# Ledger of designs, part 22: miniprotein binders against Pentatricopeptide repeat-containing protein At3g56030, mitochondrial

Target 1, 310 residues: Pentatricopeptide repeat-containing protein At3g56030, mitochondrial, of Arabidopsis thaliana (Mouse-ear cress) (q9ly43)
Amino acid sequence: STVNPNPTASPGRRTCVEFDNLIFKAGSSGDFEAVRRLLNSRVVNACFNTTATFKFLTNTDSYSSSLEDLRRILPQTDAGYTRKHSYETLIARLCKLGRIDDALVLINDMAIGEFGLSTCVFHPILNTLTKKNRIEEAWRVVELMRSHAIPVDVTSYNYFLTSHCYDGDVAEASRVLRKMEEEEEGVMSPDTRTYDALVLGACKSGRVEAAMAILRRMEEEGLSVLYATHAHVIGEMVESGYYALSVEFVMAYAGKDKRLDEENLGSLASKLIKRKRFKEAKMVLKEMSVRGLRMGDALREFHEKNVLQS
Short names: E, the ipSAE of ESMFold2; O, the ipSAE of OpenDDE; V2, 0.75 times the mean of E and O plus 0.25 times the DockQ between their complexes.

## First folded at step 16 (miniprotein)

Design TH38 (at its last look DockQ between E and O 0.88; V2 from the best seeds 0.76)
Fold by ESMFold2, look of step 16:
Structure TH38 (fold): chain B 310 residues (1-310), chain A 83 residues (1-83)
Amino acid sequence: as target 1 above (310 residues)
Amino acid sequence: SRRYLLLLIEWLILMATQLIQEGDLREAIELLQLALEYANELGNPELISLIQRLLKAVDKGDLDEAARQLLTALEKLRQLEKR
């Protein structure tokens, strides 16, 4: 991720949004020397690239040549963090555009230029390929990582694991976990994303009790519990008809993280309404109101009509 | 490290436990056979024996014995990970 703006910028200095806007204007007008200077100067101002930095690069005909201009000027940016992060940000942008082959060209550019190729630049490529179920291509990217002596880390493997678990493919997910055990060069310990994938896999298999046992394991390991991990369990409970259990689950976790509570109770209420479980949905919405939790427009309208006006 | 194999075996056994409780014994056996495969790779004789006895109990339909072996296997996995 390249979404680390500098919130502590000093008075009189440009913000990350201002730099992104200037880069957008310069890139859109073909002034790539200005793009290069802005990429350098934003780092001097402690302002990191964001997901908006290369938004002028699109898949429209009017921007078809912009990549070649970026390939020309990126080697000319300030060495070290500035140049490395510019490549990372551009590779992520290309992946968002679905231009994986172009992202791999930039990997090669970094390798030839000796600009500090690292595991992080491969993450958006692996993420995109695995999400699109292009698993064989993703493994070829892993082979490319190894050819550059870049360790395949837990994050990289977790993209494969999550993809197989989402598909309910327990056998293939198991093979990924076995490969992770064999890696001496990577991180050998399961992390939050590893457990999230296993919870997801149990849920996609319809095994919510197993999913909750793994969630409990996450807590015992002292790992930060992801909002998505709770969402897997809530979704499976509702899909399997465990409506009362789903309410009990969200209430058991309520009270210490208001943003998590808003997500859990809000998403559960929405799912219950869709399943016409209005009694349970009203209970959840009443609790959201009592706790001062923010509701989306649809939930607020339902709450006003069905709870407050009753 | 053996942490990924231990977690994998536990994951498979936990899902098999729920399948047994729901009466889906065929699917439970499939997961336990896979768990046995990875237990063999782990190389712990006690765990291998526990999963073999578990498989035999499930295959025979002896669900009381299967429940006892499940608890023992899960406890052993936690001991191995804690070590």
Scores: ipSAE 0.653, ipTM 0.901, lowest interface PAE 1.0, mean pLDDT 86
Fold by OpenDDE base, look of step 16:
Structure TH38 (fold): chain B 310 residues (1-310), chain A 83 residues (1-83)
Amino acid sequence: as target 1 above (310 residues)
Amino acid sequence: SRRYLLLLIEWLILMATQLIQEGDLREAIELLQLALEYANELGNPELISLIQRLLKAVDKGDLDEAARQLLTALEKLRQLEKR
């Protein structure tokens, strides 16, 4: 009788990856009792759920059955953080799968069960809906939050703001900012994502100078600038044909963060190459080389052929 | 602190500035009118007056005056943000 060693018994600190793999195997095999145990054990071992935790749940024929089983076992997880975190993780997975209605069902489960429903639980839903331009539905979710006495935070509003800015809709973006001003609960202040959205809005409207001015304002306010913010500016500059300006821009902001520099200069070089702006691309790649920045394979090959052999 | 309104007004003015520079005065006026609405909500008389003068300058095609008013408006916004 080969006692199948209870995979839960290994005394060593399992990694998050190991737990995800075990949960994947258990979920894929339909052993949801094992999934429950693993979710409990994970938190005890100080391993948090990841975006891969419920990766076994896919838009396949087994989806409905698996979701039903998950809904059954999640309430049986350890009360408090384990249970709450498991719901949050699953909701995020459902959002990734485009199963917003099912995510809302889980929200309802959390509400009924009093499993610690909070603002952050709604973020994946709001993010997904606004990215899909389902704005009215997203506002209904905000109303749902309010109905549960859950405060609407800056992050929630930023999803709407970003969506409108992405569309270049200045009027609607303005209305969102106005709503943020009117929010009475808590000291809300514009954050990095708020400014990022405004930069995006300016870029999408073809207003690169305004975008740069807002970016400068972020720096003056001591806010961290996201890669995405730089990417908006770089993208619009290249699209608008401001190739020299784009090079100047990335050079001006280079030297603060190696990883950021790798992304900015690498992205710009790739875009310039795509536009057949080889002179400017070579300048960027040369600078990357001088700074010892890592290049992707494609850029490295281009650099070797066109910069080093010339 | 009405931080979001201030930021919004600043954003609109900055975008209008670029439009003025590009000669798209109609669209600039639209943004400045929107900025004026929010300045009214903010209730700062000086800022309201500055935006009104800016609008007038743009309407007249006086780009030099518009530029002066823009700079002054942005400075005022910065002052308001530090309070």
Scores: ipSAE 0.778, ipTM 0.925, lowest interface PAE 0.6, mean pLDDT 92
ESMFold2 (binder alone), look of step 16: mean pLDDT 86; pTM 0.856

Design TH39 (from TH27 with L102F; at its last look DockQ between E and O 0.90; V2 from the best seeds 0.79)
Fold by OpenDDE base, look of step 16:
Structure TH39 (fold): chain B 310 residues (1-310), chain A 111 residues (1-111)
Amino acid sequence: as target 1 above (310 residues)
Amino acid sequence: SRRYLLLLIEWLILMATQLIQEALEALDRGDYETARKLLDEAIELLKLALEYAKELGNEELIRLIEKLLELVEKARQAIERGDVRKARELLREAARKLLEAFEELRELEKR
């Protein structure tokens, strides 16, 4: 009975996670030729790079050597999307590591090699710099974009706007919006992130009613509201002592997205508990339960002890 | 389309509106110092709004914001003189003018 062992296991479509793991192993072992091959194969298999793709690159003693090897092999990846996408992913990783100068080096590599430099390549850099309040440097990056004839998009400006709004600097936020108006007509319009920033700015200024009015305006304009936007409002309401209003707010927006509801109601409940507003917290948790929303472990425990046993 | 300028002006006026309302509430509580501080901040926002309204070139909106600034400044001065009644009257009038400004902005957005 010749057990023909060769089940041609059709090489199952490798998942994005599997590719990331393989690249991690190859990169960690210093096999950058394997990294190159895997980057090529990934795209062929319709698996895009992720934030974990270059996770093997860390701020350690091997950083410089690994980066040099990556800079060597990236130009050798398949031309077009694979190469461009690999650079974008690596630039994002470098930004995460706080290696902005090295990210700019890669941008220069892309420019020289004509590897498809675009606005989106700069987004991680602008985001990182503005979050770190390195505003002047971020503007220099904008000028770099312009020098390469790359248009500055709404997303780029929104990073600046968000940063100033986070700081409660209404004057600087206003200047950014003015700059956005000065861009070519029809190319830019306020988007969800623009409004989010304004909501944030109002919240950081202690003006929650104004924030809510802007939020309502977003809805009237048909813009999708981000969880972050709700979080700004909820946070400021609780901080300002508007506990009843915060409950009303989350209830008014509940029922559209289960995940959003879980985050909003859960976050509010946690904040209320921290402020020892147990009555309001119980109302929120009860609503979560009635709606079948998932609770985190801490909230679940509180719910079981204080709501179900009462 | 001047969408960003309109949005900016709206944002500034919304915040100024809340500041004026909070100032009225502070006056009702007898907290004159807080009321004055809130009005100072409102004046700053309205000045910015005025600057951008001038850039927009809408004469009606400019006029309304200028009137608002005048009313709020007079209210602040009234508080400093201890004339709380006059301050309240002026701020109530300012609140009405704010509504008119919002209406004007809405009309501009529809164009």
Scores: ipSAE 0.814, ipTM 0.927, lowest interface PAE 0.6, mean pLDDT 93
Fold by ESMFold2, look of step 16:
Structure TH39 (fold): chain B 310 residues (1-310), chain A 111 residues (1-111)
Amino acid sequence: as target 1 above (310 residues)
Amino acid sequence: SRRYLLLLIEWLILMATQLIQEALEALDRGDYETARKLLDEAIELLKLALEYAKELGNEELIRLIEKLLELVEKARQAIERGDVRKARELLREAARKLLEAFEELRELEKR
């Protein structure tokens, strides 16, 4: 019998998790023919590859699997969506492992085989490089995209913009925005990620009131603000002593997303308590209670002792 | 419309506005070293804004930012020579001029 207890030729209601587990077992045991068949059959079963699909590929010596084995079998998967998505998933896995040069080898494999390179295949490479502050290498990847006539989209530029804004580097962030203006392929306009980066940049520069003005501008355009961006603004307000403003900020954005509200109000209340701003903290906790928002144990105890009992 | 350049200039102007307002508050407290440091930062942001306003090619915006730089530089010099009253006057004028620049940006964007 094969190491695959359920051959791919017998489709059913297998879940994506079940396919990922079977691929993990097959890859870990060196059965790459089974891996190839499972990559094909999961699409027949309406199951997309996941971040777990190539988890058997690691940076250790303890497994019989290798990138070279995957490079051999991926061209042999079913053409079209199946093969393209398998490459995309493996490239993302290699980026997660920090193996950028290997991810670029797969880009080249796709180009030579004419397997359908597109902008989205490059996104995990750019994201990883910019987050690691390897900016020069990230721009060389952009050059590679251009050499294949792959359009550089707003998402790609936003990785650079966000990295510079996180560092508080207004001058470099400005240069990225100027480059986005010069992009002639496709009419690009600022999107939610662009505005979020500018909010982050103002916040990291200590200019919380400027960040608030940009947030108000986002609301005027009907754009949704990212959770992480709210957290950075709240943190900067409290660190800078803007306690009343921080309460006004969370109240202004409350009511749209219960999970976001729980995190924002809860985090603010905790920070206010630590700084002994008990009147402001009580206001936030009362609002959390009125809105039915979940509190952590410490907040719930404080609320019961100081709001409900007094 | 040059939407990325307009957004960039607006972003820089918003941050410079906050810095100038904070510098005025520092002058009110008598914290002249903080006021000078905040104005130095505002000058750097306004220089960037001017660079991009020139690339945009809008003469009114260029004129407004050039005047802003003049006012803030003179305010910094006034602080250095101890003329706090003059520095306040110049910065209040700069704050009003910043509002004009912001309004010009918003009108350009709406076109």
Scores: ipSAE 0.684, ipTM 0.900, lowest interface PAE 0.9, mean pLDDT 86
ESMFold2 (binder alone), look of step 16: mean pLDDT 88; pTM 0.886

Design TH40 (from TH27 with R106Q; at its last look DockQ between E and O 0.88; V2 from the best seeds 0.75)
Fold by ESMFold2, look of step 16:
Structure TH40 (fold): chain B 310 residues (1-310), chain A 111 residues (1-111)
Amino acid sequence: as target 1 above (310 residues)
Amino acid sequence: SRRYLLLLIEWLILMATQLIQEALEALDRGDYETARKLLDEAIELLKLALEYAKELGNEELIRLIEKLLELVEKARQAIERGDVRKARELLREAARKLLEALEELQELEKR
C-alpha cells in the first residue's frame, strides 16, 4: 500500500507552477533531496508532474551529473503513482532532449526495481523515434516491450502507422496494419486514430475522394472524427481544387467548438482568397460573421471591403 | 475478427478506384502519359490488395482482384499501343469489378 508521510505540508495552496519552479530551483542547485520531497508533496497537494517538472535537466556538460542524481533519488520517492509518474515524466523529458539511450536506462531501472513497467512509459520513446524516422530502432523498442511481457497497444502501433502515412508510404503502412491484425491479445480493433492515419495517407497520396470515403466509413462505425483529420481533408481539398466541397465540408462540422471553427473557417477563407476564389471566400466569411467568429486582421479587412460594403 | 485486414483491403481498393477514375479522365483529355502512370500506381495497390485477400482466404475476392489486375494491365498495354477505345472499355469493366469487390467486402464485414 502507498502511505504518504506528509513531511512537507503546504500551509498555502501551492499551484503546479509553484511546485515546478521549486523543483527547478532545487535541481539546478544540486539539492536532490529537496527534489525528492517536492515530488512526493506535490501529489499529496493534487499537483501532478508536468512537462516542466524536469526542465532543469538539459544537454549541457552538467546534465550527466543531474541524471545520475535523479536515478539515485527516484527509487526513494513514494511508491505507487508518485514514483511511476516521476519516471514517466523524466523519460518523456529525456526523449524531448533526444536522449533515447538514457530513457532506456530508466526503463531498465524500473524493471530491476519492479516499479511497475507499463505500456505508457514506452509511448514517448516510440513517438520520438517514429517522428525522427528511426523506424528500425522503434521496432527494437517494441521487441524490448515484448521481452518484458508488456502488451503493444493500438497507440504504439499508431505511431508507426501515422509516420508511414505522413510519408505517403502505403506499402509500409499496410505492413503495420497487418501487424496490428496479428497481435495475439486480440483485443485491439481499429480506433479513431487508426482511421485518422488512413485519411492522412490518402490525403498525402493526393487521393481526397478516397479520404472522404474513409471519413464516411468512420461515421458509419460511430467514430468521432478528430479535429486534425478535418484539417488534413480541408487542406487537401483546396490543394486539389475542390473549393465548393471544402466550403460544404467545414459548414457540416461547424458549431461544436467555437475556437476550432474560427481556425478552420478562417484558414479556409485565407486559402480561398490566396487562390482568388472570392465567391467561396465570401461565403465562408459571411458564415463566420453570422456565427460571431473572430477574424484575423487580413480577413476582417477583406470582409469589410468585399462583404459588408456590397 | 479480421477487422484490420478487411479495413486494409478496403483502403487499397478505394484508392485504386480513384486512380482508375482519374485515368479515365486523363484518357478523355488525351493525356496518355498521366493515364499510364495512374494505372501503374493502381496495379501496385491491387497487387497489395491481392496479397491480403489471399491471406483472408476469400475465393470470390481473390478472383475479383485477379481479374482487376488483368483488366488494368491490358488497359495499360492498350494505351501504349495507342488503342484508346480498348483502354477505356477495359477500365470501365475494371470499375464494375471494383464495385463488386467493395460489395464483397461489405458482406464480409457483416459476418
Scores: ipSAE 0.614, ipTM 0.880, lowest interface PAE 1.3, mean pLDDT 86
Fold by OpenDDE base, look of step 16:
Structure TH40 (fold): chain B 310 residues (1-310), chain A 111 residues (1-111)
Amino acid sequence: as target 1 above (310 residues)
Amino acid sequence: SRRYLLLLIEWLILMATQLIQEALEALDRGDYETARKLLDEAIELLKLALEYAKELGNEELIRLIEKLLELVEKARQAIERGDVRKARELLREAARKLLEALEELQELEKR
């Protein structure tokens, strides 16, 4: 009977994923003392919390009890970064669950306990509210920030700007930019997200040429362009029937980042196929192949059937 | 630095530029209704741009945008009167002034 040697789990550095799994198990079983210990241990091991850390907290019957237990143990985590980071992560989870009121309760806990309340703690709340078009509530959160002497940063304003631009509301978008100008001199400057929002706004208004001009300006300013920004332009070009221009656009920006290229060309190809623009789609897919870019399964199948057999 | 105001005005002017161009194209197609709607939208954007240009305090930019508004309004009226030739002329002039406004903004941004 050959005793299979228990693989000596080499005390290897636990990964972020491993910690998340352990916290999930502990939280799901109601062992919140273990959750506390693991939250402390992961920071010591340089494994930051992730969006999955509090995944065990769900909108189920156990939600209220679990949240109460979390509120009890978080103040007991290691002071400083560990505690602050844990609150931030949990607040983000609550926002994902649509539990904005509970997130605000945690903010109040942080304020009372002096656990390092900062602007970044409010970002998930502002993001969630503005995405849900709960703009008035989002502004109330901004006022809450101010009441705590927390500065409103560019990121906070960009959530509002993006929301209005998404809706094509140029007037409200303009008002937000003006508010940003009114902030203390030197504290704020237009960033990648600001320009992204303006590109989005132009696209949503059907003004692709204006969007392209803003994108060019962004590049001239030396700002990094987000995939999302390209996606806005690509989407609107295809929607507006500018198929040749869309191909030209993605080709012009190709070659700088492989991942970005994969996303841009892949997304465009998919959209072109959906619009039955097969000639242009084939051009894009050929380019992807030549560049050795990864294709999704659907695109690969289309490529094999329609490009390689031709 | 007034970076946000400059960017805002630029954004509005760029969109107005495209609207004017599209209006010209609509006129060429004989789609007067579309042309008028596009010009109405352009007027609204230019009014916003003017408001913010006044806040910026740049007299040249203010003057240019006021002239643009005048030209676009006259073009809209010309369309309503059936004077397509005059409308085209006015919009072409507006397009030139839009370029001048953008150039002025670029100069301001370099400062």
Scores: ipSAE 0.800, ipTM 0.921, lowest interface PAE 0.6, mean pLDDT 93
ESMFold2 (binder alone), look of step 16: mean pLDDT 88; pTM 0.889

Design TH41 (from TH27 with A95L; at its last look DockQ between E and O 0.89; V2 from the best seeds 0.79)
Fold by OpenDDE base, look of step 18:
Structure TH41 (fold): chain B 310 residues (1-310), chain A 111 residues (1-111)
Amino acid sequence: as target 1 above (310 residues)
Amino acid sequence: SRRYLLLLIEWLILMATQLIQEALEALDRGDYETARKLLDEAIELLKLALEYAKELGNEELIRLIEKLLELVEKARQAIERGDVRKARELLREALRKLLEALEELRELEKR
């Protein structure tokens, strides 16, 4: 009795990247049934969709047909998280492609089908519209949310806030904050992105000291500081010609997070080099080297030529 | 909790503070036009802050911001009259009041 070796070789858990590649191949070949199966299998394998999942959908001649096929198969995915997550991911892809109207069509599909329409589904749309300064349209999307009895969260408002702050429009930014205050008590509180926007607004208004004060306030409140927040400050300091101050700033915040340090010091060094501030750039690069921070190729080359040979 | 209003007012006051500081620096350089422009911008921010302070309903904060507006306006007028010394004194006083306003906001945030 030849005991058939139980081929329990657990097929190695496919990675998120592998799923994305398989979905890409299937979608590109027009095999949308395979796409459906892969979307289901992905969640079962605890591999969430990524920004690359629907990368096969592009603004080409096949766009309309592919979207139609996707709209057909998404309702056929596993109910609950898989289906909802697939819609969210596709909506995000459509937003990236600038297909906002089609994203709204998918939202309508979700509403009609009761596929778990929620606030987070609208975030990519609001983000895209506000980044493109399509503010009125973004507010219409907010009204759409309300019409579906979907609460408007802090994240949604932060997109508007960030957009106005980016433009240096203090008055409109203030109005957004006021609207946030008017929301149901206890539901909303200023978060890292709220503060980030205010730092950005101060920077864009040329008020870097105020920006730094808000940044300090974030820290005092125990909020995590985003790399983007530091980048706003660094960018404005360099743009305003505060080269010495920018070096002091990055040094003051260095030592807490290696990755953050790599980004901050590296970004500053690059900006200084572009501005032909080689002395300050060398100081930053030297500090990176001393701290054992990783440099990008361009910075490394500059460092080797100008710091190590000097 | 009125956390957004407090944060908003703080943000406006901080930016106004820097504008006033820069105006003082401009005065020291003899750049009166720049100083005036900076003060005009500060006045606009303080007006917004006052609006929101009134909404908040804190009488002390309202009083402080009203006083700030008065001081900055007087400073602007002093510049226009060529009384740089008086302008500088008024702006320094304004900066002190701004600190008081920030302290008041901090106390409100703790409640």
Scores: ipSAE 0.817, ipTM 0.929, lowest interface PAE 0.6, mean pLDDT 93
Fold by ESMFold2, look of step 16:
Structure TH41 (fold): chain B 310 residues (1-310), chain A 111 residues (1-111)
Amino acid sequence: as target 1 above (310 residues)
Amino acid sequence: SRRYLLLLIEWLILMATQLIQEALEALDRGDYETARKLLDEAIELLKLALEYAKELGNEELIRLIEKLLELVEKARQAIERGDVRKARELLREALRKLLEALEELRELEKR
């Protein structure tokens, strides 16, 4: 989510979208001096970098002269927030492209230049490596963080935990949780993503009742349950043939958040139709209609043909 | 705080609880191979829970999990010798002990 710190701009003043578009055109044309100037000037307009700022980078391998040009001009941006945030935004873009080695080169550039290296620049690197099941490399990045005296936070550990839980590897997930207990950097407590990973792990092990118990613990802790966490449970219930239970589950959470309700009920209806569970699907679609929840075209057509005429 | 260890032990015990419940259902339908496999998985989880309970250093929790392991291992042995009635008795006692362990974890969280 992006926050607009300047919701009202003077007539004719550039917006954050306009700055991103200008940077896209300049970078695509090879005009990196213009990119440098735009990175500086957007800050005076209270228009901070976004996930679109370096979208002109599209190369997914590490061979690209555009990165070398960016490495040349970034130290020339205004010191402080402008330069630091430009590095952070570029690192995140490189991770999205899968160019982890290049992201690590920028980490080193920040360290040598003393540009304010912190935990958050490592998050996209760890996320990408763990999602690609490159766990050994991810732990080496953790060691790199420690070599710079950068604390490993709950978010960082949760990437490992989620990866092991997705694989159903309870023993490895357990070892990550133990490591989280050992951390000296302040007092850490399980957060929303920690519980999400444990629900996921129980679901991937086929233990949906244990998953639901962890959900209750999450609520008792006062944590907001994620849509993704509900999706783990719904998916396992349908896969395991607990169709009536799946309907009861989504109904128990319905009425609290309309967007969440649309996702949960819509997803369940689609899964039930795919499994030819038309009776249960009709129940879900009827409730979506009664509650005024949005349906996609396929669900709407099914609803009109099979529910409104029944 | 030791909140990560407490949550970890709870997670393992909750999954073991479901495995033991499913093993009882397998025994009731005569599927002894499935019951043995489920109990082997529960034993693995309980051994992990014991390791972390020892790291936590709580004597009450350690004793509860050691008793749980004893009950489940005896139930597996009973299945191997064909004593299904005894296996059911041992597993129902294990479920009562699992509830006790969960309550102890809740009390430790309050402290």
Scores: ipSAE 0.751, ipTM 0.924, lowest interface PAE 0.7, mean pLDDT 87
ESMFold2 (binder alone), look of step 16: mean pLDDT 89; pTM 0.901
OpenDDE base, look of step 16: ipSAE 0.816; ipTM 0.929
ESMFold2, look of step 18: ipSAE 0.689; ipTM 0.905
ESMFold2 (binder alone), look of step 18: mean pLDDT 89; pTM 0.900

